# Designs tried in a protein design chat: VH-VL binders against o27280. Part 3

Target 1, 266 residues: o27280
Amino acid sequence: MDSMNVPEVLEIKRIVEESESVKTFIFSWDFRREVRPGQFVMVWDFRDEKPMSVSLIDPVRSEIGISIRRVGEFTDRVHGLSEGDLLGIRGPYGRGFELMGRDILLVGGGIGMAPLAALADEATARGMRVDALVAARTADELLFLDRLEAAGVNISTCTDDGSCGFKGFAHERLLTLEENHDMAAVCGPEPMMFQVMRILDERDVPAQLSLERYMKCAVGICGQCCLDDTGFRVCAEGPVFWSQELSRVREFGRYRRDPAGRRVPW

## First folded at step 22 (VH-VL)

Design d2
Fold by ESMFold2, fold request of step 24:
Parts: C-alpha cells; sequence; structure tokens
Structure d2 (fold): chain C 266 residues (1-266), chain A 121 residues (1-121), chain B 112 residues (1-112)
C-alpha cells in the first residue's frame, strides 16, 4: 500500500506469446503485497502509464503475469521489449472478484479473459466446478484455452467468424448452455457484458463484471474513472462490480466517455 | 483425413481385464476431447468415458466407475481404456469417438469402426 | 432405460416426411443442453448428422433438420429415400448424472 503511488521498476522475467496480438509479461513479485484476481496494475514504460489486468497470480513461484494486447503506441513499445528489460509497476489497485459457492461460470471476451484466467486458477484450486465461455473474433484470438483446460475448466467457445466453436456472440452461446451456477464472473467488451448480464440476471445468477474506463491516478482521487449517475470510481470501487451495482448505471453498455468527457457510442 | 482405429477387444471371462487402444491420425490429437461409447448387441449407444485433450480431466458413466480407466498418450496419438472386473453386461462393441476441440459439452464428429468385447464364462 | 426417450421405430414411404422425437426432462434438454443426432447405417459405426440442435455437417443433405423446444428435440427428414433406412440416436447431457453424456434409446427408421 505505502508504495502504490510510485512505480517499482521490475525486470521482465519471461514473455509468453498468447496470440499474435497478446503477450503475457511475467515478473517476480513479493506477495506481502496481496494480489487478487480482477485487480489491476499501472504499467509504466518510462514515457506513459496504462492500466493492465493481472492474468497470472503464482505465489509458489513468486510471480505475477500481466497480459497486454497490442493496440497502440504504448502497447507497441511494450510488445517490443525482451526478457531482462525493465518496466515500472504500480499497484495492485481496485476491487477484485469474490468467489462464492461451488460452481462458477466465467464469460470472457478477448483480452477480458486475462483476469478470468487468474480467477479460474484460484477457483479450481479451491475445488470449485468452473465452466468458462471463451469468446473472440477468430479462433487464433481465443485466449488461455490450454491453460484453462490444464486447470480442469469446462470450456465452451464462440467466435464471431465461426472458426472455432459456436459461431456468434457470447450471449447467444450462453442461451444454449446450462442455466444455473452459484455465481458468474464476466469481463470483455462492454456491449457483450451488458447482454450477458441481462441473461444472468434473468437466470438469478449472481454476477460480477469487470469494467474498463480511462484512468490517471488509479487511487480514486482524480475522478477520471467515475461512472455516470452513481459516482463509482472504477479504479477504487471497481473495476469489478456486482450486477446490481451496475443496474444503477445509465451508461453501462450504452455509451462511454472519451478523455474529454464526451459521450460516444460503443 | 481423420482416422480412428480401435484394437484390443476379444473374449474374456467374468472378472477379467482387457485394455483397449485407439490409434488416432489426421488431426491434432492433443487438442480434442475423446470418449469411449459402447453398444451391446442389438442395443443402443451408451457413453462410457470421456477425457480432456491434455488428459487432466476424466469422467465415467456410473456403470463403469471404479472398474474402467480412460487415458491417453498424446506423444503416440493413442487413446486407451483399461477395463477391470469385467461383467457380462460389459459385452459390447466399443467405439472410440472424437469430441470437439476444447468443448466439454460437445458432439462426436468422428467414430472408429469399433472393437468387440465379449464377457462370457 | 435411457434418460432420453425416442420412439423405437418409425416408417414412411419414399418422398414422405418423417419426424423422430427425443424427449428428455428438466435435468437434461430442459436445462438448456444442446441436442446432437447420429445416423447408424446397418453394420456401421454411428455418423454425426446434426449438432448444436440444428446444424448440419458438410455433406449432410438439407432434407435433414433438427429443432429443440422445452424438454424435447426433434429430427425431421423430408423427401424420404431408401438410403435413409437406419437407426437414429439423439444425444445430450444430464445434470442429474453430473453433466454426463446421455443417448436416446434409438429409433429404427424403415423406408417402405
Amino acid sequence: as target 1 above (266 residues)
Amino acid sequence: EVQLLESGGGLVQPGGSLRLSCAASGFTFSSYTMSWVRQAPGKGLEWVSWISGSGSNTYYADSVKGRFTISRDNSKNTLYLQMNSLRAEDTAVYYCAKGSRYEWLGYFDYWGQGTMVTVSS
Amino acid sequence: QSVLTQPPSVSGAPGQRVTISCTGSSSNIGKGYDVHWYQQLPGTAPKLLIYYNSNRPSGVPDRFSGSKSGTSASLAITGLQAEDEADYYCQSYDRSLRGYVVFGGGTKLTVL
């Protein structure tokens, strides 16, 4: 907690290529700084700083993994790094997922599968039954499948182009899957999460959803990550919210705000 | 071209053991779930056992649980079924069935020709 | 015997439409699980005919179709041909069996 506002400079221990567009960067980590699935860190490349989800939490090896999708200049620079190169890490920040019951459904879209992979490891280690619906645009963008399978997760897949599994959107596949679980955890494109949340609410499945918003301070002071109507700060009260908390948020699934504060459609 | 070839069937006394093998080719074996499905003479299909691509997860029908063990050797592209404490009701053609890639609740898109197991005194 | 109930036999003349039912319960088809169908020609291994309720693999004629509603599923065959004479099995999953695979008892289709 005492060092949360200053990045710690850490050496990249290993790099795992998860797909053409996603790499996982692994660092040594002292777990006296607790890390929970669904929490995030701020990654600093000595020029810019961005929030990234923790995808691997391994106290036995004293390691964390941070999965980063190549989407712009910052992530292009980070993807160009090698083992032994340095990055600054602040955190962890935010509220992570809370496990309950014996039977959990994970619904992940694209890079949103990253925090859910960490949650799957914890859930299976507790002896929970874990079902995962893994969604992407194409088969080669389905993330963490081998890792989930090795952990004993019951996998269903869908792709927009039908190249693997069900052809269609995650919420469409969900309608053809088992209707009851003790809880669900959801992370991915916000329109997907809205549709999935609606189905889970109809089924009376308690759901936690992980949101993404623009962040600057990461500790709840600057207000840049606030949600309309509620004042919830994604970096402080989230990024993981219960579905009932999100039911009070007009913008969820309908629009977002750019860095200038303007409403834009998804 | 997907091919599945079962072997190891035969005549066995009650209480005996057999080990079935299924040689697989034409697909990335380790990525696909596999099952054994049996069919007694003149009867319908009965699922026996299922194994995940890596072999980390297995499931068994209640009728065989504790007596049968499914396994796979991904380096040899081979599925196995060890059958112990065999009973007359285990008499059937045993099919090797290819499941879906990663999918737990999938379908069986390719089946071998089967191997006959007869349990009789 | 089987968790999924199918009629033991159906028959039809060439060119006719026949329907094969697959009746389950709230612990299987009614739970939302998909239904798949297999054709078994005499003396051969089963072949996948319909998957995910209504999808046809490449090479399966469009005169075969599937549907699912409530606790039941249905396989329809139009334009019945002599080569359709076979056994047909539905397949799903059952939560009361801890999510295990279940097959229907099978339906023998006779082309008159």
Scores: ipSAE 0.355, ipTM 0.699, lowest interface PAE 3.4, mean pLDDT 87
Fold by OpenDDE, fold request of step 24:
Structure d2 (fold): chain C 266 residues (1-266), chain A 121 residues (1-121), chain B 112 residues (1-112)
Amino acid sequence: as target 1 above (266 residues)
Amino acid sequence: EVQLLESGGGLVQPGGSLRLSCAASGFTFSSYTMSWVRQAPGKGLEWVSWISGSGSNTYYADSVKGRFTISRDNSKNTLYLQMNSLRAEDTAVYYCAKGSRYEWLGYFDYWGQGTMVTVSS
Amino acid sequence: QSVLTQPPSVSGAPGQRVTISCTGSSSNIGKGYDVHWYQQLPGTAPKLLIYYNSNRPSGVPDRFSGSKSGTSASLAITGLQAEDEADYYCQSYDRSLRGYVVFGGGTKLTVL
């Protein structure tokens, strides 16, 4: 087993308050271990372990950031941590995003913007034109807007309540945007991603989508994150998938499996 | 429990107008798309209109386009169908149907009991 | 005429297997759009029976199954029960139409 599979105990260098429910934890990182946008790490708080997307990749400062939304017991504990506290990090794992073309569209919802923010930085650094559709329920839940803006990203916002930007859902907003892109990267609630993918397919825009599933091993062994009818393991073959791959995945946008393996609707 | 209750149906003369309402409960109304589906007596189901969760987007069947208007008041958890210039062929039971969250091209997992609209001289 | 074609009626004896077809085209089912099925008991509102081609909502017996292939979909009912006597409708989408949602014409299932 690769040494990468052993959690490294790292000190939280900084904590960035992104929103009321989202914090970014910054860690020193040895970039001899490559990490790409779209990949995830397993975060261990010495009680439980959860997969988290990398939201910041800074080779200059030798830092990575992990954005975590408070959604349950594990994340509640993590959100209670302070700078200087310790976490176990192993990884990175999974397939990250690939960049192609000159113009890229990012469509993100909620915490789904985490990996996309990292991708935005890379794309911008490469001189790509980056358009980002950032969606959330309310204005206060929109993530990384300042960071994206500072990076030169063309931002469009969408909120369910219309408190910021387009009033409606991401796919609704996308329908109003007729701009063509060379590729798209999508991450957020799966129903959103499903609708966005349909639109992008209709427009013949190559799209990559990052899925979230219940994960245990992160190394493709336990099968907990297997997708129906394909055998794709989100931790190994994903979490980033091409739209063509997801078109073969029966459950995508339709249902997921809970920790017990039962099908549950979105 | 999800509940959809249609109202506003009745007898109307050709060229007349009716406004249907659908009171929704048991779910976060604003998060779901809604549709009207009608069924003429002894006939099959016909989709009438669709509205997004926020109400920002609407679609209509060609048969009703320009005559019917779908709307919603999320603060009241109510779906509406304004029907103008009614025709005999509009005679049907009108069902309020709940769509999936974020699902534009989805299914209807809950239906009301329907309200009968009769257009006759 | 309905965009999706269903047989007007099917019948079977209790315990038998019956199949209801839903034939679309390259502009709807053939485009990869999902097919959903609804059961409408006499005098009642439609009920979701199958969603996304082959999934059963809670409360729907496993004797109901759906499949999709090419431009067609099929609803299969095994172990036919008297209570299954109803109208069945398939539903999908067609983006070539101004009205995106399309239904089949419905199939009346009679239990003999």
Scores: ipSAE 0.019, ipTM 0.592, lowest interface PAE 6.8, mean pLDDT 92
Fold by OpenDDE, fold request of step 24:
Structure d2 (fold): chain C 266 residues (1-266), chain A 121 residues (1-121), chain B 112 residues (1-112)
Amino acid sequence: as target 1 above (266 residues)
Amino acid sequence: EVQLLESGGGLVQPGGSLRLSCAASGFTFSSYTMSWVRQAPGKGLEWVSWISGSGSNTYYADSVKGRFTISRDNSKNTLYLQMNSLRAEDTAVYYCAKGSRYEWLGYFDYWGQGTMVTVSS
Amino acid sequence: QSVLTQPPSVSGAPGQRVTISCTGSSSNIGKGYDVHWYQQLPGTAPKLLIYYNSNRPSGVPDRFSGSKSGTSASLAITGLQAEDEADYYCQSYDRSLRGYVVFGGGTKLTVL
């Protein structure tokens, strides 16, 4: 077995409080093991294991960051950890984002901004113009705004309740923004991504979207993250997909499979 | 209550320099974009310059590019506009305008009362 | 010479409805950028009147409304009052001008 599949026990170097429900855990990383925005790692708390997006890639400090939203038992335990505590990390896995052109649009919702924040860093480092639409239910759930702003990202915001920026959903806000970019990267709630993709397609903007599905092995063996009809494995062929690929995925924006394999509507 | 107070305006000769300041209060200054907008006597509004919350990103109108510099000191809650090589056409009331939080394509929800800059021989 | 075109003046009697147009192009309003409106009373600084095309900030009466379609936007004032006499400016963005904030030329509203 590839050593990559064995969790490495790493010490939490730092914890960044992103919001009330989101923390970024920072680890020392050996960059001989390449990692790209859009890829994920499996986080093991010695009881359970969950896939998490890499939100920070810092070769200068030899660090990576993993942003985790508190949503259940596993994440509750992880959020209870402190600096100096240990976690198992294996990976990275999956297909990350590809950068093309000079002008990129990022559209993120909630924790979906995690991989996009890493992508923003790479894009800005390459001298690209980065526009970011950051969406959340409320102002306090908007993520990485200071980080993005400091990097020179042009930020637009929207919130469901109008507590910050445009009042409404991301796809509604998108209709009031510039229509042309060289490419777009999208990550967030699937209903949001579905609507955003439609708009981007109408505008002929190439788009990559990061999907979230129940994932167990992360190595394309168990098939639990397999998308209907296509046979795409989110952990192997994804989690980042081009819009053209997702156009073939009937379940996209409509339903997902739960751990029992049952169809669950969004 | 949000307050913006401009200062530094006055009479200056063509080719001269002037530095405007805007003291901000009533909000988290570093979290908001800021702009300068000017209005010549009897004329309309003209955007001059924009700066992001941290100051890492700036934009200028073509009419002032290379001559004006926008900056901010977040520790002092103050916005600045350094104006060099002033021209007669720069004569205007200069307003400090607050943008929406982090929004670069946003609106200006608060304006100062303005400071008058007169460029004349 | 303003990027956004407004009528220089409009007038109405008290209680009437008036409309102020803001005409842009495919590089600004037509490109999908939002339109905002400002009211400037004589001798005062501008005040935000409408944001994101049709939203009213707190304190702005509901007799003020904004709309956007295609390359143009419009400000409508119903139940015109004497206190509405002011200059009105539309504002948007034009990135062809390298991140330019653009204003209309302004419209002077006279209440007869």
Scores: ipSAE 0.305, ipTM 0.753, lowest interface PAE 2.1, mean pLDDT 93

Design d2
Fold by OpenDDE, last read:
Formats: structure tokens, C-alpha cells, sequence
Structure d2 (fold): chain C 266 residues (1-266), chain A 121 residues (1-121), chain B 112 residues (1-112)
């Protein structure tokens, strides 16, 4: 088996248009290499490399999916690719989600739903009851709804503009629902996650949150993705963290570091 | 314009079976949850069954569980309710109701005119 | 008996304000589940009147309003009109009943 750290050049098997700005790229995958929801891969377009969460894990079809939001030069190039084109993939990396209990709450915002969609598939396959709060700015930005629905997930939606579901933010919607779960998984804009975490903590719901940081090596060497005051490396100790771990991270929900290492607000 | 048209109601003997249909138009049928709600003569509304957009998820009221089956054919924009082992207490107007998009805690924003089911000896 | 409790009837004179209560429990409205309201005119199918506790669909006059607090919800009708004579139903959810949709028993509103 070749080193996990050497990119494998894979053919894009299929492309799913999730929204105007999000595409899922599907690849054949050898499942002798284990991959878990919450883990990420490094995607190499032979010019640059970026971390991307795994959004689909399908052992039956021997496929994985990577959902990519169009946000910059790299993603623009990737979004210009077609089925049959090649990408380099190395990984998976990082700590994925751990499932526990019978009832799980997923809270996702925007592209943050990518790893949660994969988690939803696993959870439902295990016979768990899955509730998902899917948030976006507008209805057309809500991701994976058909997929979640097909999996048997109980879906609640919220949009900033009220174009679908509850009008407001995810944490606001969560405050209106007093139902507790055995566990929660959260992924989305960090300010959202910060607020959601606080609510879940107050309710004594164990929560795992997936963080996004600028990554370079993905193997815990360069330190680019280190979290202040802890030394946690998002690529190594994360990207999935327990709420108790994140409570020690000063920057969480407040700021991040840009590619130059400068502190920038969310 | 959203339209829901129920059919299949009628008179049936206890223990009998009926299949209700609801033809939907004016919206992307497969994207919305659907429900059956019934109303006995002179009584209130009673939820009967719910089905997700794809049909992968269904819920039933305890009163009909094991006897009724909700299904849908998205290619035909049609909702179904197979009613078996009918009882006198199942006598009601059955409404097809359009639910929210994906939202399992949603509301019913459109209702058909209903079809009458009478279970009597 | 309905999971949600409504008064069987309310009445008011034209121009008056009337309120219809919907009382649930800690397992439904008390859990924070949303409440929706429906109007059913005599001999017709129900119509959505209020959704998500306090929102009005297009075409519903602003004299109709909904609120929710604790384990109860309320529908208020101001400036009561003759055409408001109908049955009103609240609807919510109760997961203790396996996520079932629940309705109130309905309230007959009479305009005097």
C-alpha cells in the first residue's frame, strides 16, 4: 500500500451539483483505506492543494464524495473540471466524528453540512434517530436536503431570510427547540458553532464540532493550523473536537489565522 | 397554482379495503412532504399519516398503524393511502395535505377538498 | 381526546377581539415545537392561517395573529368580522407519540 501521504491521482467519476456554488466530486475509493465522517482529504489540482471534508462515504459503490464550495482561485479551477478529469487525493486525515447513543442532532451551516451529511448516513445506517438542523443564508444555499431526507433524517431548516423554514440563525432555532439528544455534531460558520456549542453545553448535550483552519501539511508538522492557547493542530488533533476541548481554545468563535499567520476576525 | 385532488373514497364494509389517491400539481411534488388528515363527521381534524419527499420516511398515527400504508409516486405526482381492515371509526373525510419542504415539523399550507370514506355494514 | 386542548367554542361581536387558546404539554408545545393554525369554513377544507407560531401566509389579514408561550399557544382575532365564523384548529408535534402530528380539538367561532 502506497503511503497515505502520497497523492493518488484519481479520476472524477461523477459530479453532483449541490447548489450554485457547491459541487460534489465523486471518486472511486479503495475502502481498505478506512475513512470516517469528519475526516478530510487533501485535494491536489497539480497547481495547489487544499483540505476538503469527505461528504460521501459509500462502501457499496466503493465511492467517496468531496463537496467543494467555490470561494477562490483553487476552487474556481476545480469547479471548472469535468467528469473524467483527474485530481490528486491524499488522506484521509484528522479525527472524525464519534457516534454514541441513539439520538443524534446534527447542526450544520452552509458547506459545513458536508461532513455532517456523511455522518448522517453512518448514523442512520446504525439505526440511530437523526435530527438535522440545516442552516443557510437562503433556501438555495441549503445543502444535501434530498440526500438527508432519503436517508430518513428528520430535517429542520432555517434561513437568514426566511425563504425556507425558520427565519433566523441556527442557534436561534435551536433555542426554540428544547428536545435533547444523546449527542450533537456541529459544523458550519464558526460564530454559529460557538453559539450552538454554548446552548448544547447548557443542556448537557455532548457535542462534537468540526473546525476549519488554514492547513498546509495536514500531518501536524507545519503548525499553520495550530489553535491558540492549546497547541491543538486542527489537522492532527482535529478537525473534530469535543466541546470540552474547544472550551480551552481562546480563538474559537472569535478569530482565526490567515495564510500569513495573522489574526483576523470572523 | 397548487392543486390537490383526492379520489378513491366511497362506501365499504368493515374489514374492507380502499385505496385513496391524491393528484398534485402546481409545485415540485417530490420536494415536499405530504400527509393525510381525516375528519369524522362533526368531529375535529385527525392526522393519519406522513410521508417524506422521496417516500423513504413515513409516520402513522397509532389508530391506523399496521392497517394503513402511505406511499407516493413522484413520477405521477400522486400520493396514495392504502387502507386495509377498515373500521367504522375510520369513517371520515380524508384530506390530502401538502407539507413543508423537507421540514418534518412543518405546516400544511395546501389542502385538497377531501374524499369521503364511509365504513358501514 | 385531542392531545392539544382548545375551547369548544368562542363568540364575539363584530369588531371585537377574540382569543382562542391551544393548551399542550411538556411533551409537545412545551418542547418548543411550533404551532400552526388552520381555519375551516363551514363545508370547506381547512386553510392555513398561521404558521410557525406567528407568521401569516399571504392573503391572511393582519387582524389574525398567533403567539406561543410555555405549553400553550394562542390565536387572536381583532376586528372580528362575520366571515370569520369558522372552526379553528391548532396543530403541533409530539415526539412522545413517535413524532406524531397533533391537532387541537377545534374551536367553533361564532360571530354574534
Amino acid sequence: as target 1 above (266 residues)
Amino acid sequence: EVQLLESGGGLVQPGGSLRLSCAASGFTFSSYTMSWVRQAPGKGLEWVSWISGSGSNTYYADSVKGRFTISRDNSKNTLYLQMNSLRAEDTAVYYCAKGSRYEWLGYFDYWGQGTMVTVSS
Amino acid sequence: QSVLTQPPSVSGAPGQRVTISCTGSSSNIGKGYDVHWYQQLPGTAPKLLIYYNSNRPSGVPDRFSGSKSGTSASLAITGLQAEDEADYYCQSYDRSLRGYVVFGGGTKLTVL
Scores: ipSAE 0.367, ipTM 0.771, lowest interface PAE 1.8, mean pLDDT 93
Fold by OpenDDE, fold request of step 24:
Structure d2 (fold): chain C 266 residues (1-266), chain A 121 residues (1-121), chain B 112 residues (1-112)
Amino acid sequence: as target 1 above (266 residues)
Amino acid sequence: EVQLLESGGGLVQPGGSLRLSCAASGFTFSSYTMSWVRQAPGKGLEWVSWISGSGSNTYYADSVKGRFTISRDNSKNTLYLQMNSLRAEDTAVYYCAKGSRYEWLGYFDYWGQGTMVTVSS
Amino acid sequence: QSVLTQPPSVSGAPGQRVTISCTGSSSNIGKGYDVHWYQQLPGTAPKLLIYYNSNRPSGVPDRFSGSKSGTSASLAITGLQAEDEADYYCQSYDRSLRGYVVFGGGTKLTVL
C-alpha cells in the first residue's frame, strides 16, 4: 500500500481562528511528500472522513495548514478540537493549480480562498504579480486578508452587504478590474465561479477553477465525485480544472449530486 | 473618531530632502491602506503614493518614482513620506489619506488637513 | 493635463439642480473602473462625497447622487444650497499610465 493512502495520525500544532466559522489547523509535515496548492487531503477524525483543501504550505517551518468551515456534524466535531489533539491525514490528492505567466488573478469566495491563499504564497515567492479578488457575504467572512496583504498581493474585496469593499458579487466586481492577466485561479461557490469563468473567457484569460463535490475514496475508484457527461472525477482529474474542460461539463454552475447521487440545485 | 494629522512640511531648496509624517488614530491602522495626495497651490489633486496595511506593498506616481519613499510604522500608527531630490514642481499641500480596508483600488474616506511643502531657491 | 476631464466651473441658484461631468477614456472609466467623488470646501481638505459610482457615505445628504455610463461619470446635486459652494473632484484608476490613481481637474461650483 502506498503510504500516501494510509492516514497518518498527526497532532494539531496550532489553531488559527480565521473567522467565526473558519479555523485553520496547522500540522507538522514531511515535505518529502510533495504538496501543491489546489490539492486536498482527507481528514479523518476517527469517526468520519472529509476532503479538505490545503491552505498553507510552509517548507521552512515544515508545516501545512488546513482551513475548515463549520458546516455540519463532522466539522462541528473538528472545530471542537484543541491544540495537541489528534487527526488522521492522508494525501495529498488531486490535481493542483499550475502557475504560468507573470501576472495572476485570484478570485475567491468564502472558504474557496483556502487553496488560493496557498497559491498566492507560491506565486509571490516566484516573483509573480498577484491580484486577488476576495468575496464574502459580509466583512467578517472575508478570509486571509492580512496574510495576503503581507505577501504583497493586490487585494480587492467585495461583500454582498457592502460592509467591506465593493457592494455586490465577485463577477460584478471583476467587471471593474483590469483585463490583462496571464492566468486566473478561481475557487468559491459554484454559481460565482460560473459567472467569473464566463467573464474570463470573454477576456481570453486562461483560467483554472477548483470544484467541490461529494468525495468518498479520493483515489478515483468509487466514482461518487464523477461529473456528468465527461466522466471527470473531481478527486483524480481535479479538483482543479481548466475553463476549457469545464465548458464540457453540463452540470457546472447548474447542479451537483448529493451523497445518494441525486441532482441538487445550487 | 478617525483623525489624521500631517507634519514635517516646510521650506526646502531644490535638491533637498524632507520627511513627512502622518499620525493616525480612531481606527485599526494596520488594517487599512494609506496614501499621500498632494495639491499644488491653486491646482487640482494629484495622487503621490500608496502603501498596503502591512507596508509590504507600495506604489508611486511616475512623477515621484525613485525620489519618494512611502513607509509606515504600525506600532506607532504613523505614515511617512521620505522626499528626496525635491523639485519646484513638488511644491504642494500634502494630504494623508485613509484608504479602504484591504482595498487596493479603493477610495479615500478620510483626509488629514495637510502639510505645506515649498521647494524654492 | 488631467486624465479625467471635468468642466472648470459650474454655477446654479439655490434650489436648482446642477450636474458635474467626469469624462474618461477606454483605459480608465471605459474599462469599468469605479468612480469616486470628493468635495473640497474653500480652505479645507477634501471629503469623500460619493464612492463606487453612486454610494453615499454616512452624513452625505441624499441630494447628492452619482452615476456612471460608458467612459463618463456624473455628479448631480439637487436642491442646491449655499454651503455646496466648493471644488469637486472625480477619481478613478488607469493602470496604463502607471499612475494608477487618477483625478479629474476639479470643478468649481458657484452658488449664485
Scores: ipSAE 0.271, ipTM 0.744, lowest interface PAE 2.1, mean pLDDT 93
Fold by ESMFold2, last read:
Structure d2 (fold): chain C 266 residues (1-266), chain A 121 residues (1-121), chain B 112 residues (1-112)
Amino acid sequence: as target 1 above (266 residues)
Amino acid sequence: EVQLLESGGGLVQPGGSLRLSCAASGFTFSSYTMSWVRQAPGKGLEWVSWISGSGSNTYYADSVKGRFTISRDNSKNTLYLQMNSLRAEDTAVYYCAKGSRYEWLGYFDYWGQGTMVTVSS
Amino acid sequence: QSVLTQPPSVSGAPGQRVTISCTGSSSNIGKGYDVHWYQQLPGTAPKLLIYYNSNRPSGVPDRFSGSKSGTSASLAITGLQAEDEADYYCQSYDRSLRGYVVFGGGTKLTVL
């Protein structure tokens, strides 16, 4: 329907403080607009608009949740809102995760756990066995652990400072974990995803990775979200890509582009 | 200060039942995985069972599967082991062991002093 | 017969270095699973000594160290002291059991 490209102004129903820097904003949602884990929405604060991943998909309660990390001026303003305040939401957009097999590995870094938490709910509801590696800089930034545990997810953690779980990076922890899963889903800082992808490829584990790029239109017209070498539009052909698709991309894991189009290192 | 206090051990006949308890204090009990580990007289350590912080996942060694049930009551900070169809080879000191926070594949950083279970006719 | 093999005993004089091995297989340590070590003094419960292969909990002296390579792990104790006389156990996980905990058979350390 035509309504998906026009922001709908929605009331914030609940706010969950996931950490000092991450809040989940929960809205009533009409599920005639189907939402899949890994898809994103454009969140509009009546001044600016940014892509955000859906972290909660609850058709029974007719709710979605959108987890937002405070990282700049837009997200600072959104974090200042209260229940009952309004935000515009358009979408969902993009290609979500595909589930296969009976055993799935999730690897999430920081806010990248948001779409993976939604995927974990779907996978466990299907009766799949779910292993999740949850990574952060420090223990207080490990996201969704209580929710994942209550769903029956087998959790492994790592923190840069060793305050919880394995001390080190996600790809280092992954080397010490079970190697045989039917598939993997990965989301987090792109350098982490690159290293994790290499390990999963060596293990012959089919992997899907969720990329972040600068977006303006979200429907593939403006070209701001394109990847080098392939011309894939993250908003249209992604944000979730198979590892095979990313193997042809020199840009992945090495640099990104700022809003002015300049290459900047990760 | 983390404390783990086992109770409920004793002498039982083969085929009998016994329920072990472990009272926990000094940490947020519901956030941590817990295990039972046993040690037969003169023998090494043998892992018995594991339970997640919420209690939603449990796992058992093959030697006890189907006969033992691990559970927890997070409102009482207490871990349990229900032991049914006991055999002579279940004779051991049973330790309550605190696992890592949330970790599926963790280690045991605190142990109780154990409670002795003797299965003899 | 434990899935993880340790020597039944080792010995050393005060001040010396000893090494306790923990040999596994491709279904456990060889899959990359971590190894943890415990010290059990006579008549007491086990105590965590090394976790995630090489980390020491607070209060464990730096003369205890751990390492892992291939299908094996090793606990090294330098500067042996009389109070180190104890049983030592390695612990890991086994893939055939989808991550079930396994302990080594134990090693009795005698300080001469």
Scores: ipSAE 0.390, ipTM 0.723, lowest interface PAE 3.4, mean pLDDT 88

